VHH binders against Protein HEAT-INDUCED TAS1 TARGET 1 (HTT1). Designs and how they scored, part 4

Target 1, 277 residues: Protein HEAT-INDUCED TAS1 TARGET 1 (HTT1), of Arabidopsis thaliana (Mouse-ear cress) (q8lfw5)
Amino acid sequence: MESLLECFAITDGKCHPDCLKANNEQEDYDACQSAALVAVSLISSARVIFKIDSKYTEYSPQYLVDNVGKEEVEGEMDQPSCQYTVGNLLSYLVENVWTKKEVRQREMDQQRREFTVKDCFEFAFKKGLPRNGHWAHVGCIFPVPPFACQIPRVPMKGEVIEAANVSEALKLGMQQPAAARLHLFSPEFDLVGEGIYDGPSGNETRYVGLRDVLMVEAEKIKGETVFTVQICYKKKTSFVKVSTRSMILPLNGDDESQVTEPACLLVDFCIPRFSIN
Below, E stands for the ipSAE of ESMFold2; O stands for the ipSAE of ESMFold2 at other seeds; V2 stands for 0.75 times the mean of E and O plus 0.25 times the DockQ between their complexes.

## First folded at step 1 (VHH)

Design p07 (framework vhh_7pa5_2; at its last look DockQ between E and O 0.10; V2 from the best seeds 0.00; counts 0 for: pae O 12.7 > 2, grease 24.5 > 24.2, placed apart)
Fold by ESMFold2 at other seeds, look of step 2:
Structure p07 (fold): chain B 277 residues (1-277), chain A 122 residues (1-122)
Amino acid sequence: as target 1 above (277 residues)
Amino acid sequence: QVQLVESGGGMVQPGGSLRLSCAASGFTFSTYAMSWVRRAPGKGPEWVSTISGSGSYTSYADSVKGRFTISRDNAKNTLYLQMNSLKPEDTALYYCARHPLYSGWTREFDYWGQGTQVTVSS
């Protein structure tokens, strides 16, 4: 057999169908939901690949959205409202899901949190994750139910492994898919089609921002490494080939900000590495 | 239901050529990486070659590198193996195998065909 790096290249940009299905059930882009979706996809994939789960198991991205970055909740588990009971569940649903009440603006401002895929992995290793179906039955995005600490969670042990560059990212992804973030430029990204996305190419280029992506294939084309990534952009999930050349990136509107060193279009590489036992 | 059907095997002299085909059905062929695996008489399975779903990446066992070429036609749902400069050691039952999508980062196969016999003898 060839190296494990070759296994990374063989997937041709495809993850497990259930990972793709979970990613495609979103109707709109949300930075918090994008990071959570990438994170649970990688966790589910890694756990089945390394036989920690006996079959592909969906974990809740909504639990990550609701809880990542939140300080340790103060309160006692012994309070009646903190118990996971049918009565407490129904009270929560009536108050927050079925009877629409305006979420106070201050609460909404406190819930506008940005977090990364790395943050999601660290949270999952610390707190565990519930299976998707369990959390979805209690979910209202803004108010977290008081009994959330009682909802069954699968414990997860491991660490986040990061890469600083393309060569290191290939090593990280030898046995499993990896997360990254992609610098998007308009109109170049919208026009890439089946070609290779090379980033900014001239006049009328504007920087769109970073997007979380799932790195699913690497190949050498004309002597250069090219990654295939899964990305959701403008409400469409697609697979795109991305150049790994270092280049000067115009990341804002001020010309003088372009004095930074060359960078790649793909940055912030990481995987979840589970410890076994 | 996933089905893989190999054909194109037969008897050839050393130095000869054969082209194997594998007709795929019951799944979205272009999504899956595919491999050829062979089983010589009295031996276990030996991986021969792999091609990505798009066909953009190929790899080969050292024993066949430079002599065999894997290809696919996604419009016809067909995988191919062009075998040139055949040796008696290439005599085996050749299988078409599919890589599981969720474990495409590993070298495991979830479905196999029935195999087609290749015999190289003078």
Scores: ipSAE 0.000, ipTM 0.270, lowest interface PAE 12.7, mean pLDDT 72
Fold by ESMFold2-Fast, scan of step 1:
Structure p07 (fold): chain B 277 residues (1-277), chain A 122 residues (1-122)
Amino acid sequence: as target 1 above (277 residues)
Amino acid sequence: QVQLVESGGGMVQPGGSLRLSCAASGFTFSTYAMSWVRRAPGKGPEWVSTISGSGSYTSYADSVKGRFTISRDNAKNTLYLQMNSLKPEDTALYYCARHPLYSGWTREFDYWGQGTQVTVSS
């Protein structure tokens, strides 16, 4: 028996793990920020790999945080005109800048929706994304200004492809890095080091939760499929080998009783599949 | 106090059948995944089969696929192993085992019964 490498198309360091670090340094875990950071890393990687962008281009994760999940349930078929009036701009400046009105009561009451990496990909394909320099935290400082509609967005044509299991995920990841979520258990994840993360050991295990990851490589080790993932956890970005052997995870059933079910440590596999031309 | 008590073992001819039972007590049985593990004289333990807490998911070792069926009755706190087409190679002490709530599928166990002997000979 020998190790067999089946590599994803890795961008030779053009995937920026610092995008995963940016919002975790000095901050608690935020699921929306995590999803947005993973999504833009994979979009940027795919666009370089398939030569849609001539070089690695940084897209705005903040644009996703500010806009995903805030659309109307019945979206418009037509793209609205990107226009604003002098009156709209002056109203914005008076309320949010010149009178030092930091937060509107109405905006404090806005529903915050959680979203996934898949949601981010779907949004990018529908609306496009601005480059990072064109949308750097504008929406998180003040309500989105009326001139935001003038910010150029790069149109993106494609679709999200999902995989239901490890075998399908291997096929998706052969040409580009893929998104997934990883079940984290403490202390097992903290103790992996250079080894293979096998999930819970059944001895004083605490479930930390799901974390978004980039799947960058797959290999066979002693006949078992092992994925290498890039993850930001506890303010550190690292590469970890993850077993694809099933674990037992307690879930609440429909009657709210706890029932154990088999699960893979890696779930929710998807890629942004760009259209050529 | 967690207790697992196996029964239903015995002597049988090749090609025969046996049904093993495991009576569980001291915990909420339906919450936990359960397994059968066997140990032949002079050999290490061999995992045989696993069933999820709901009973909806099962797994079998290649050596027993198509011949053995694992099942559970959560109302009676009982785990079963129906063994058909028994072979001399199936001769072993059979243990009922419980999986921890967070564990690897088919490999990590926190409680074991004392075992029930199955002997397949002519």
Scores: ipSAE 0.211, ipTM 0.610, lowest interface PAE 3.8, mean pLDDT 77
Fold by ESMFold2, look of step 2:
Structure p07 (fold): chain B 277 residues (1-277), chain A 122 residues (1-122)
Amino acid sequence: as target 1 above (277 residues)
Amino acid sequence: QVQLVESGGGMVQPGGSLRLSCAASGFTFSTYAMSWVRRAPGKGPEWVSTISGSGSYTSYADSVKGRFTISRDNAKNTLYLQMNSLKPEDTALYYCARHPLYSGWTREFDYWGQGTQVTVSS
């Protein structure tokens, strides 16, 4: 069965046209796709750095997008349609990919859920991840096939390690890249260039929201710790230096219930820590 | 299939200039940070320079700061290294290398080209 999936991967070196169309029609920012991409990058990095993988191995972010947050249905694994067979694959393709585009679009849209990088790590530790080539784009805009549970996956064991503050985040980043979320303000972020992003600067600032980032470097500049992060924003991937000073951020939630506490621009620090090969 | 092909190497006198190119294919070039790495005769690999996917962040080894400039053209899927004020010590095989979607403190690369030779003869 692996051979058959490899044939699809080879012949599907290009994404299915409906998957390309659906992705191009999505908004520029997709929180679930962002979290999945950061998560697989950190998993791949950690596994190479700690010599669990002998070389950098790409795992499937699409598998995370398709499966995180879904509860397992009891007994589904025992049904004949859930078996990993050539017949079931062909039946799935005929019924879901080649003949039912409109229905598949709605079902895929309803199945998009919000999850975090931490959720992705927890999922990977529980279920494992397929290599990128083993998860063909069969599940892109279509329902996840019933036999998805039998797609070969690399088992992974570990835990999510979080940091509560900058000092702890520095310790996380000593040996591997770490995930974080960055409070983005416009126009300040768009104007940072090669300087240090220091967040809101006045009454013309607008809060954009949180974005998942990869923390890749820390350094001291004039006695202050500055993190360099990799971020994809407005389809542009860049490295940005970010201030770590504590400040009151104008997040402007529900005014009647919101109390703003001092916070850093970078929050929600975590890494995947693997237990064994 | 990820493929990286370097070109633009050659022989040059000390103080001269060369521009290296790396043609990339088989992946979304603009989302990946890229590096130049060199290997001098009889020595191990030496990192030279890194550029972010967008091209807005660059970094250089101390040995080449102020003399080399890394750049990229994402419309043409091409990475460049402009090398000025070349020294005999810059003689090496220069490789184009791709970073995974991270770049921790380990300088790990997942794909390499075959390299292009730069020779600076006194």
Scores: ipSAE 0.005, ipTM 0.232, lowest interface PAE 11.2, mean pLDDT 74
ESMFold2 (binder alone), look of step 2: mean pLDDT 89; pTM 0.899

Design p08 (framework vhh_7pa5_2)
Fold by ESMFold2-Fast, scan of step 1:
Structure p08 (fold): chain B 277 residues (1-277), chain A 122 residues (1-122)
Amino acid sequence: as target 1 above (277 residues)
Amino acid sequence: QVQLVESGGGMVQPGGSLRLSCAASGFTFSSYAMSWVRRAPGKGPEWVSTISGTGGRTSYADSVKGRFTISRDNAKNTLYLQMNSLKPEDTALYYCAKEYSIGWYQGSLDYWGQGTQVTVSS
């Protein structure tokens, strides 16, 4: 069954609005896709760092997109798919293939709530994750993948550890890379180049929003703690040094009344802490 | 801002050779180990080779030992992969990766950059 899913992964095209391949080839930013991609990168990294996996193993971000925030992950069709064999697969395909009308209806009806990297970690520790290719393409084609009950999920044992501030984040990051979210301001972020991103400079600054990042390095530059983060922005992956200086952030343009106290450009620090042997 | 730009890929016949380059900027290149990672269609990332910051140590995946050579020019901030005796199985998108440092630990997180396509076919 696993080899059939791998075959679908190779031959599948864009088919569903939630498909990571379709969305990654489009220009539009998607917060859930971003969170899922950051989460699997950190899970894969942590599992190699702590020697839980013998090599870098790619887990399915599409599985997170399809399942995080949804109650009853055990759909009523999951037991029927357990009964399907190669001999009755054609019956399954006829009964469960998305029609063009159904794909359009799902696209119009899908009002999924945004989820965070933390939500992804909690989901992975509760439910496990399949390897990439076992879910990605089949999930995009069918409302319930054939043999869904037989799709191997790697069990994940651990917990999410959060940091409330930069000092705590430094402690978390000593053993593994961490997740965070970065407040992006234009044009400052676009113009940072080789320098340190220090947030809004004032005149004609526009708040872009929060973006999920991987915190990969911490260092002291002229006595200041600086994090290097990996970020995917405008379809380009880059590394940026970010100031940890506390500042007033104009999150709604020039209206500073929405912020009542200084804040860090980096927020929502967390790591997946795996239980080790 | 750290940037890694891969180049040198292309189409080659089995038994041929290619040399990949990775231009690095935004960090002290000689202080970090560098790796090559590849991704074949429909497969996950496969680590290919790593070289220490000074160039004094190298390691290779079993599938490429004796055929590939990793090297670096710290004066030019450039990483290289010399690929000899190429096989159809070497067909993949090749990525340059910087080792990260958090405290005393260093390790590759993932492949970085756009990658460079290598296709080995007759």
Scores: ipSAE 0.000, ipTM 0.162, lowest interface PAE 15.9, mean pLDDT 71

Design p09 (framework vhh_7pa5_2)
Fold by ESMFold2-Fast, scan of step 1:
Structure p09 (fold): chain B 277 residues (1-277), chain A 121 residues (1-121)
Amino acid sequence: as target 1 above (277 residues)
Amino acid sequence: QVQLVESGGGMVQPGGSLRLSCAASGFIFSSYSMSWVRRAPGKGPEWVSTISSSGSTISYADSVKGRFTISRDNAKNTLYLQMNSLKPEDTALYYCARGLTWEKYSGFDIWGQGTQVTVSS
């Protein structure tokens, strides 16, 4: 795989284990990695659509995974890494090599951090993002990437625009793809094929959970607004048409059912709106 | 080095057909979804179609549904766009693009150089 964005494309069942944790229905997927991958994809798309980047530029989703949700520190990253050069890399390795236990602990710390695509956009606009080649997943070996203070970040100027409903989401998606989260129900989602996913259809339905998606198209079908979303689910990347019809969703969790009000299958619409001037 | 080279464009009358090809090199073609994007004179880029890495998932812009067919040959590292029932509004530079994300783009370099399609009487 040439980039972390490729970890998101799970077609033919191929997936790199280090990039994607679990997209199995019976296992927790890595929500933070999912959010970071969606955010980077949308930032890259918006920047090329609005001519900010002259070509599609891959930004680092790993930078988001490593840094979103952490407390703001004075100045740059870890100060010690700023003192090291290629010539004294050995000193850095001696002082900053993690044990296998420390690597595992870091992985668990990353798994316990909860953040959304919106959080990723806000972080990118505040701190900028390095290009994918400048920030790989080095944190698995070291507490911070070597020379972190020297890694160039591309400044991002803009704001996050959210939509609370379908009508507002349509306006967001007119000029660029948008982020959303989709309520997945099994087996309905697995059986949708080329049809329109319209949520739970019976009492045997099981709620899988929310999944980050890219809203790539909107159209009217039989008078109803339908969004086409790109989603990674069960290690497969696909495009699915989703109904925006309000319906009672059996969002059954641990001893709780949040089914009192009609809701949309798609929620949490947002875009990165870049400032041009 | 990564390269995408489009070909197959030309001039055709309304109602005619053209088949575009995109030859990919410098990367593992079968690992990427691929897209066709076009740019009409005086307009911004418009997404046309996307095909998943395996070819199992395909999407089209509403303006081309039923007329255009995207396909790929992973053994030959080639992406295709079969264009039928061409209309004057299909006149554009057509670009081949690599990616898993929806991309609206004019294309160059890793994205193709573009191939011109002109539909006129």
Scores: ipSAE 0.000, ipTM 0.190, lowest interface PAE 13.4, mean pLDDT 70

Design p10 (framework vhh_7pa5_2; at its last look DockQ between E and O 0.67; V2 from the best seeds 0.00; counts 0 for: pae O 6.0 > 2)
Fold by ESMFold2-Fast, scan of step 1:
Structure p10 (fold): chain B 277 residues (1-277), chain A 124 residues (1-124)
Amino acid sequence: as target 1 above (277 residues)
Amino acid sequence: QVQLVESGGGMVQPGGSLRLSCAASGFTFSDYAMSWVRRAPGKGPEWVSTISGSGGYTSYADSVKGRFTISRDNAKNTLYLQMNSLKPEDTALYYCAKRTGYFSWSPSSAFDYWGQGTQVTVSS
């Protein structure tokens, strides 16, 4: 029961204070930060649940933000760059700090590169992760430590297991907390409160987009499976019950004359399955 | 009204076996994961084992893994715990506990103890 008590720390999470603006003018959202935070929460949870770590260990979400999707095909990112050392710090500053054009270009590259929770899990299993504190957020001007090749990483062995439907997702959730993405509609989501989020219901409904969530609970209500998810939305972390009922989702930009097959509000279910011993 | 009635406890010698039963009523049994939780005198509750609503998934505490087997009969609304190779350390009051839904990792999903428990004493 001690391991179960430590897993409760996951649900004590807060929205990242620097959630960035999305295309929605009224909401600050950064898809990469969101995916990285969900991924490290689930990795830390899995590692303590399966006794790989003796206690809840925080891994660096910033390492994922800084490195996922930036690797070369030949695996250059498997070993952090040793191009810059203490002895050549001046070269690092000239190339990475003192040139505004290169700083802005890197900021634009970071903004364009979106990745999913699944991408984060795959990256962690391939390259490992440093502990939170060994790789802290250094800002846009100094996006990566100059001595990255010297930062210790914890090796991680495992694979990503996906579920294609609710029944398979239940199997994942029974083993460990799982990741998913939620189709978010306004104002229905803002008005759900302690009720069950059932997707679009009115003529004034607007599709907000997909949001990364942690699946923490599943129960049957009125004959239907309902998942409770932890979500960061509008800079607030909350728990929301979500219907698994199949429905037609108006996902903006779709041809309104076409009949889309019913879909679930929750998609992209996956877990980080660790190899043990 | 939720009711859980545990039975099957007793006194056994080390190395012996017991089968505990829990008769459930007042809720849709097959919709809930069920657990066995034990409490030794002067100690807090210790989780022993969990089985999913369908019976397809089971999990065990390290201290009982390989010795205890959890099972259920959804047609009879009954949960079982087969205890083999009993040790003095297994001496405790055993509770049948209803978990909320299929699974929960949330702090609000603490075990619901609805029964009076059944005493297991392993004497040397």
Scores: ipSAE 0.306, ipTM 0.638, lowest interface PAE 1.6, mean pLDDT 74
Fold by ESMFold2, look of step 2:
Structure p10 (fold): chain B 277 residues (1-277), chain A 124 residues (1-124)
Amino acid sequence: as target 1 above (277 residues)
Amino acid sequence: QVQLVESGGGMVQPGGSLRLSCAASGFTFSDYAMSWVRRAPGKGPEWVSTISGSGGYTSYADSVKGRFTISRDNAKNTLYLQMNSLKPEDTALYYCAKRTGYFSWSPSSAFDYWGQGTQVTVSS
């Protein structure tokens, strides 16, 4: 079975040109892709840390991008075309290699969906995840095959554990890497370099929004707790030190007009907590 | 007062093994990543290995990967380095080092306390 999936994944080894072109033309942030990438990184890390996986195993972020938020079609799984067979695999390849329509629909569908790292964890706990090699290029190049529900997935049982504040986030981060969301302000974030990101400075500050990050380090610097996060921003991955002090954040949104209470730049801390069974 | 006491060094022939220990006191041991660092004659400090506070993540310098194993026992506040297949270039003073951070899932954190070191000498 693994040999057949590896052969399918090798048919080009790269994303379809239309998928690659669409990714290159996206803005500096794709929320769905970012959430999926953070989620699988944390799942892989937690599973090896707690010895659920014997070695570091990469799971498919593309599977999350393709499937989070979608409802199953009832009855489809029992049809002959949904069986994972060599014939169905070959038919899928023949039918979908020659047309761009399914690729364009997938691109449009993915651009309209919104989901978070928490949503990805909940999905993984409900549905499991395939290993990265089993799904990596299928979803990008080709439409989801009708037999996709039969591609092997690693079952994952657990729950999402959240932290309400910095003190609790420290405790979570001592167990395993954690997810968080970072309030980004322009140009301050672009200018932080190797310093500590302190958020808005007032002069011509623009709120960019929340970004998914990996919280990987915490230390005390000059009496203040500072988190180091890994973030992908403007298609570049970097490590940034972030202040944890409470402050009034000048957010720009219809539901945020009365945000007057102090908040931290990092919010929505969570980890995946696995159950072994 | 933080104290780190290394032991287990000595002289050994190439291909031999040693197990270093570091007894820690004066801080909550399990809250901090710990590292082994070595200083060979005529060279500056070289990072060898790091282990997370929980013990779940380890990392190694390329020069020792596959030969050395870092571990910790948080119940005994002790850090270990199992050194196998020793080579003459492993000859150095080995230090146990405490990181400054509450946690780190990477080797890049700074160090704030060091032990006095334990000498490892590999010669035939």
Scores: ipSAE 0.128, ipTM 0.502, lowest interface PAE 3.2, mean pLDDT 76
Fold by ESMFold2 at other seeds, look of step 2:
Structure p10 (fold): chain B 277 residues (1-277), chain A 124 residues (1-124)
Amino acid sequence: as target 1 above (277 residues)
Amino acid sequence: QVQLVESGGGMVQPGGSLRLSCAASGFTFSDYAMSWVRRAPGKGPEWVSTISGSGGYTSYADSVKGRFTISRDNAKNTLYLQMNSLKPEDTALYYCAKRTGYFSWSPSSAFDYWGQGTQVTVSS
């Protein structure tokens, strides 16, 4: 079984060209991959910090991308093609990684999903996660291998702890790295460099949306609390200092969705709290 | 006025152990993450370990993980570094360092203050 998993890992990164093209053109997939990457980073960190894992263990973000929000199909595990065997793994790789196939047909047969870091934590606590080497990236959201439910997963028990505001988020961040979402504005975010990102600065501002971040540091600069976050934006991973002051954010242009209440640039703070005794 | 005073260094043979201490004063100790940083002969500073203000979260450089243990006693305003299985490459001047903020999970965090350092020498 280990050799089967090693065979799958050896073919890691060999994705069908049509899957690569479709994936590169799908903005939702990039957002889902971002949430999954943040989630597994925080799970790995928390598990080693709280000595649940004896060393830093990488879990599969691709497993989250492939499976969060997907309903389990009854009886599928009984089919011979659904067994976790070397033959079935090789057949999957030939059909879906090494052989050209139309990716558009597979997308028509399946539903794309949008999920959050919180959803990833809840999934992990319910279903567990495989180690990264046991569920290698195959370059496509779909199709999920028929034998996916039989791939070994590390069981996990815990709960998602959320913070409603910056003060509560500081308390969470003192325990472990935390997830948050950052309101991004163009061009301000692209121009921040090594400074402090403080959001919109005029009528030329465009709201880009929310992005998942790892909240890794907090410090005081001139009396103000500033968070440092790790973010992947435009395919580049960087560390950015973010203002925590409340401000009026022009989040939406239409009247129905316009927000006039003061808000922070960082929202939706959460951590995975493991409960192994 | 912030003051950090390191102690507990000395000469030890490979495989030996030392415990470093850092007495802190002049600030609310429990509000800040603390780090150990070392400077080997002829080299620049190297981050060794960081502990959160509460003491509940720690991180280590790969070169010391599994051998060194950082801890703190907030009632005594004291930071510790237990150093086991010492190697010649651990020879350095070890500094106690105060972080600028509430917590840090990144080794690239800025430091406000350093102590004078305590020398650790590992030799046969």
Scores: ipSAE 0.017, ipTM 0.349, lowest interface PAE 6.0, mean pLDDT 74
ESMFold2 (binder alone), look of step 2: mean pLDDT 82; pTM 0.823

Design p11 (framework vhh_7pa5_2)
Fold by ESMFold2-Fast, scan of step 1:
Structure p11 (fold): chain B 277 residues (1-277), chain A 121 residues (1-121)
Amino acid sequence: as target 1 above (277 residues)
Amino acid sequence: QVQLVESGGGMVQPGGSLRLSCAASGFTFSSYYMSWVRRAPGKGPEWVSTISGSGGSTSYADSVKGRFTISRDNAKNTLYLQMNSLKPEDTALYYCAKPGFRSYTEYGDYWGQGTQVTVSS
């Protein structure tokens, strides 16, 4: 199996010092960065599987982080802001050095704005995506990049298809990997290793939350459908087999508000369905 | 609901030709790889050919390579299999199919009803 998802290290020395400082002060898990990374991985995979791209092409997850859920990006022109030209680069650098409020505002916007993998797919189909090298790396927080209006975007034509259950998700994923969200419980998830993640075991179980995953494989084990998912968790990318068995999930720390009806560990299945014509 | 309906089968002499069709509905046809699979009497399913969504890539089983041609018309949501130089061993029920998930061990339940091809012995 090949990895379809990469966890980007902010410490690669490719980012400006101000970007590194801003990112280091944020939460280790960022739901928006997670959603964007899963979304671009699935878009890149689908585009090469369906021969829309002649080779695996890396698209920018940071473009999604910066733009999904921001209505002002629509503007009058269907392009990123064109605040600076080649002739105005010095003005941009001067403003960037003296505008610490913009870095702080972007940090606050990212902490408050929420979006899903589905939102990322819808945005990509509406606006297209630039290639990874053309927009700031994941975790880099800057004011609008210089020459943003001149950064080429690849048009994306298609729609988001959702599945309500495991059976529909299997049909969805027949010819491409699919997105889903996984209910994580500690320590069970940390202890799964090469086994099958089967959710909470009871005593001393803590709900960690939902994590975006990329569904890459399905198989039947002892009559049960099992999905292999790729996940970025604790800054590591791994493959985990996940049970689709219905079970009681304690999703709240309050005994009175715990889920009492059986539920699936995997939810929110969707794919980017590209139009080839 | 996904539906696949095959047609075009029949009885033919060795060396003859047949063109199979598969009418697809209930999904975005042009976005999917499509396959032809056959099942000879008393045997399990055998993969015959696959075509990409755009039609730009095709692949064939060694047993049919050079004799069969897979194609599609995305405007009509229809898959085709042109079968030339037919042999008695090509006698089978032919199914239009969507392949399983990336590494799914079952070929899926997305086969149509099938169309019978009989090459007279």
Scores: ipSAE 0.000, ipTM 0.111, lowest interface PAE 16.1, mean pLDDT 71

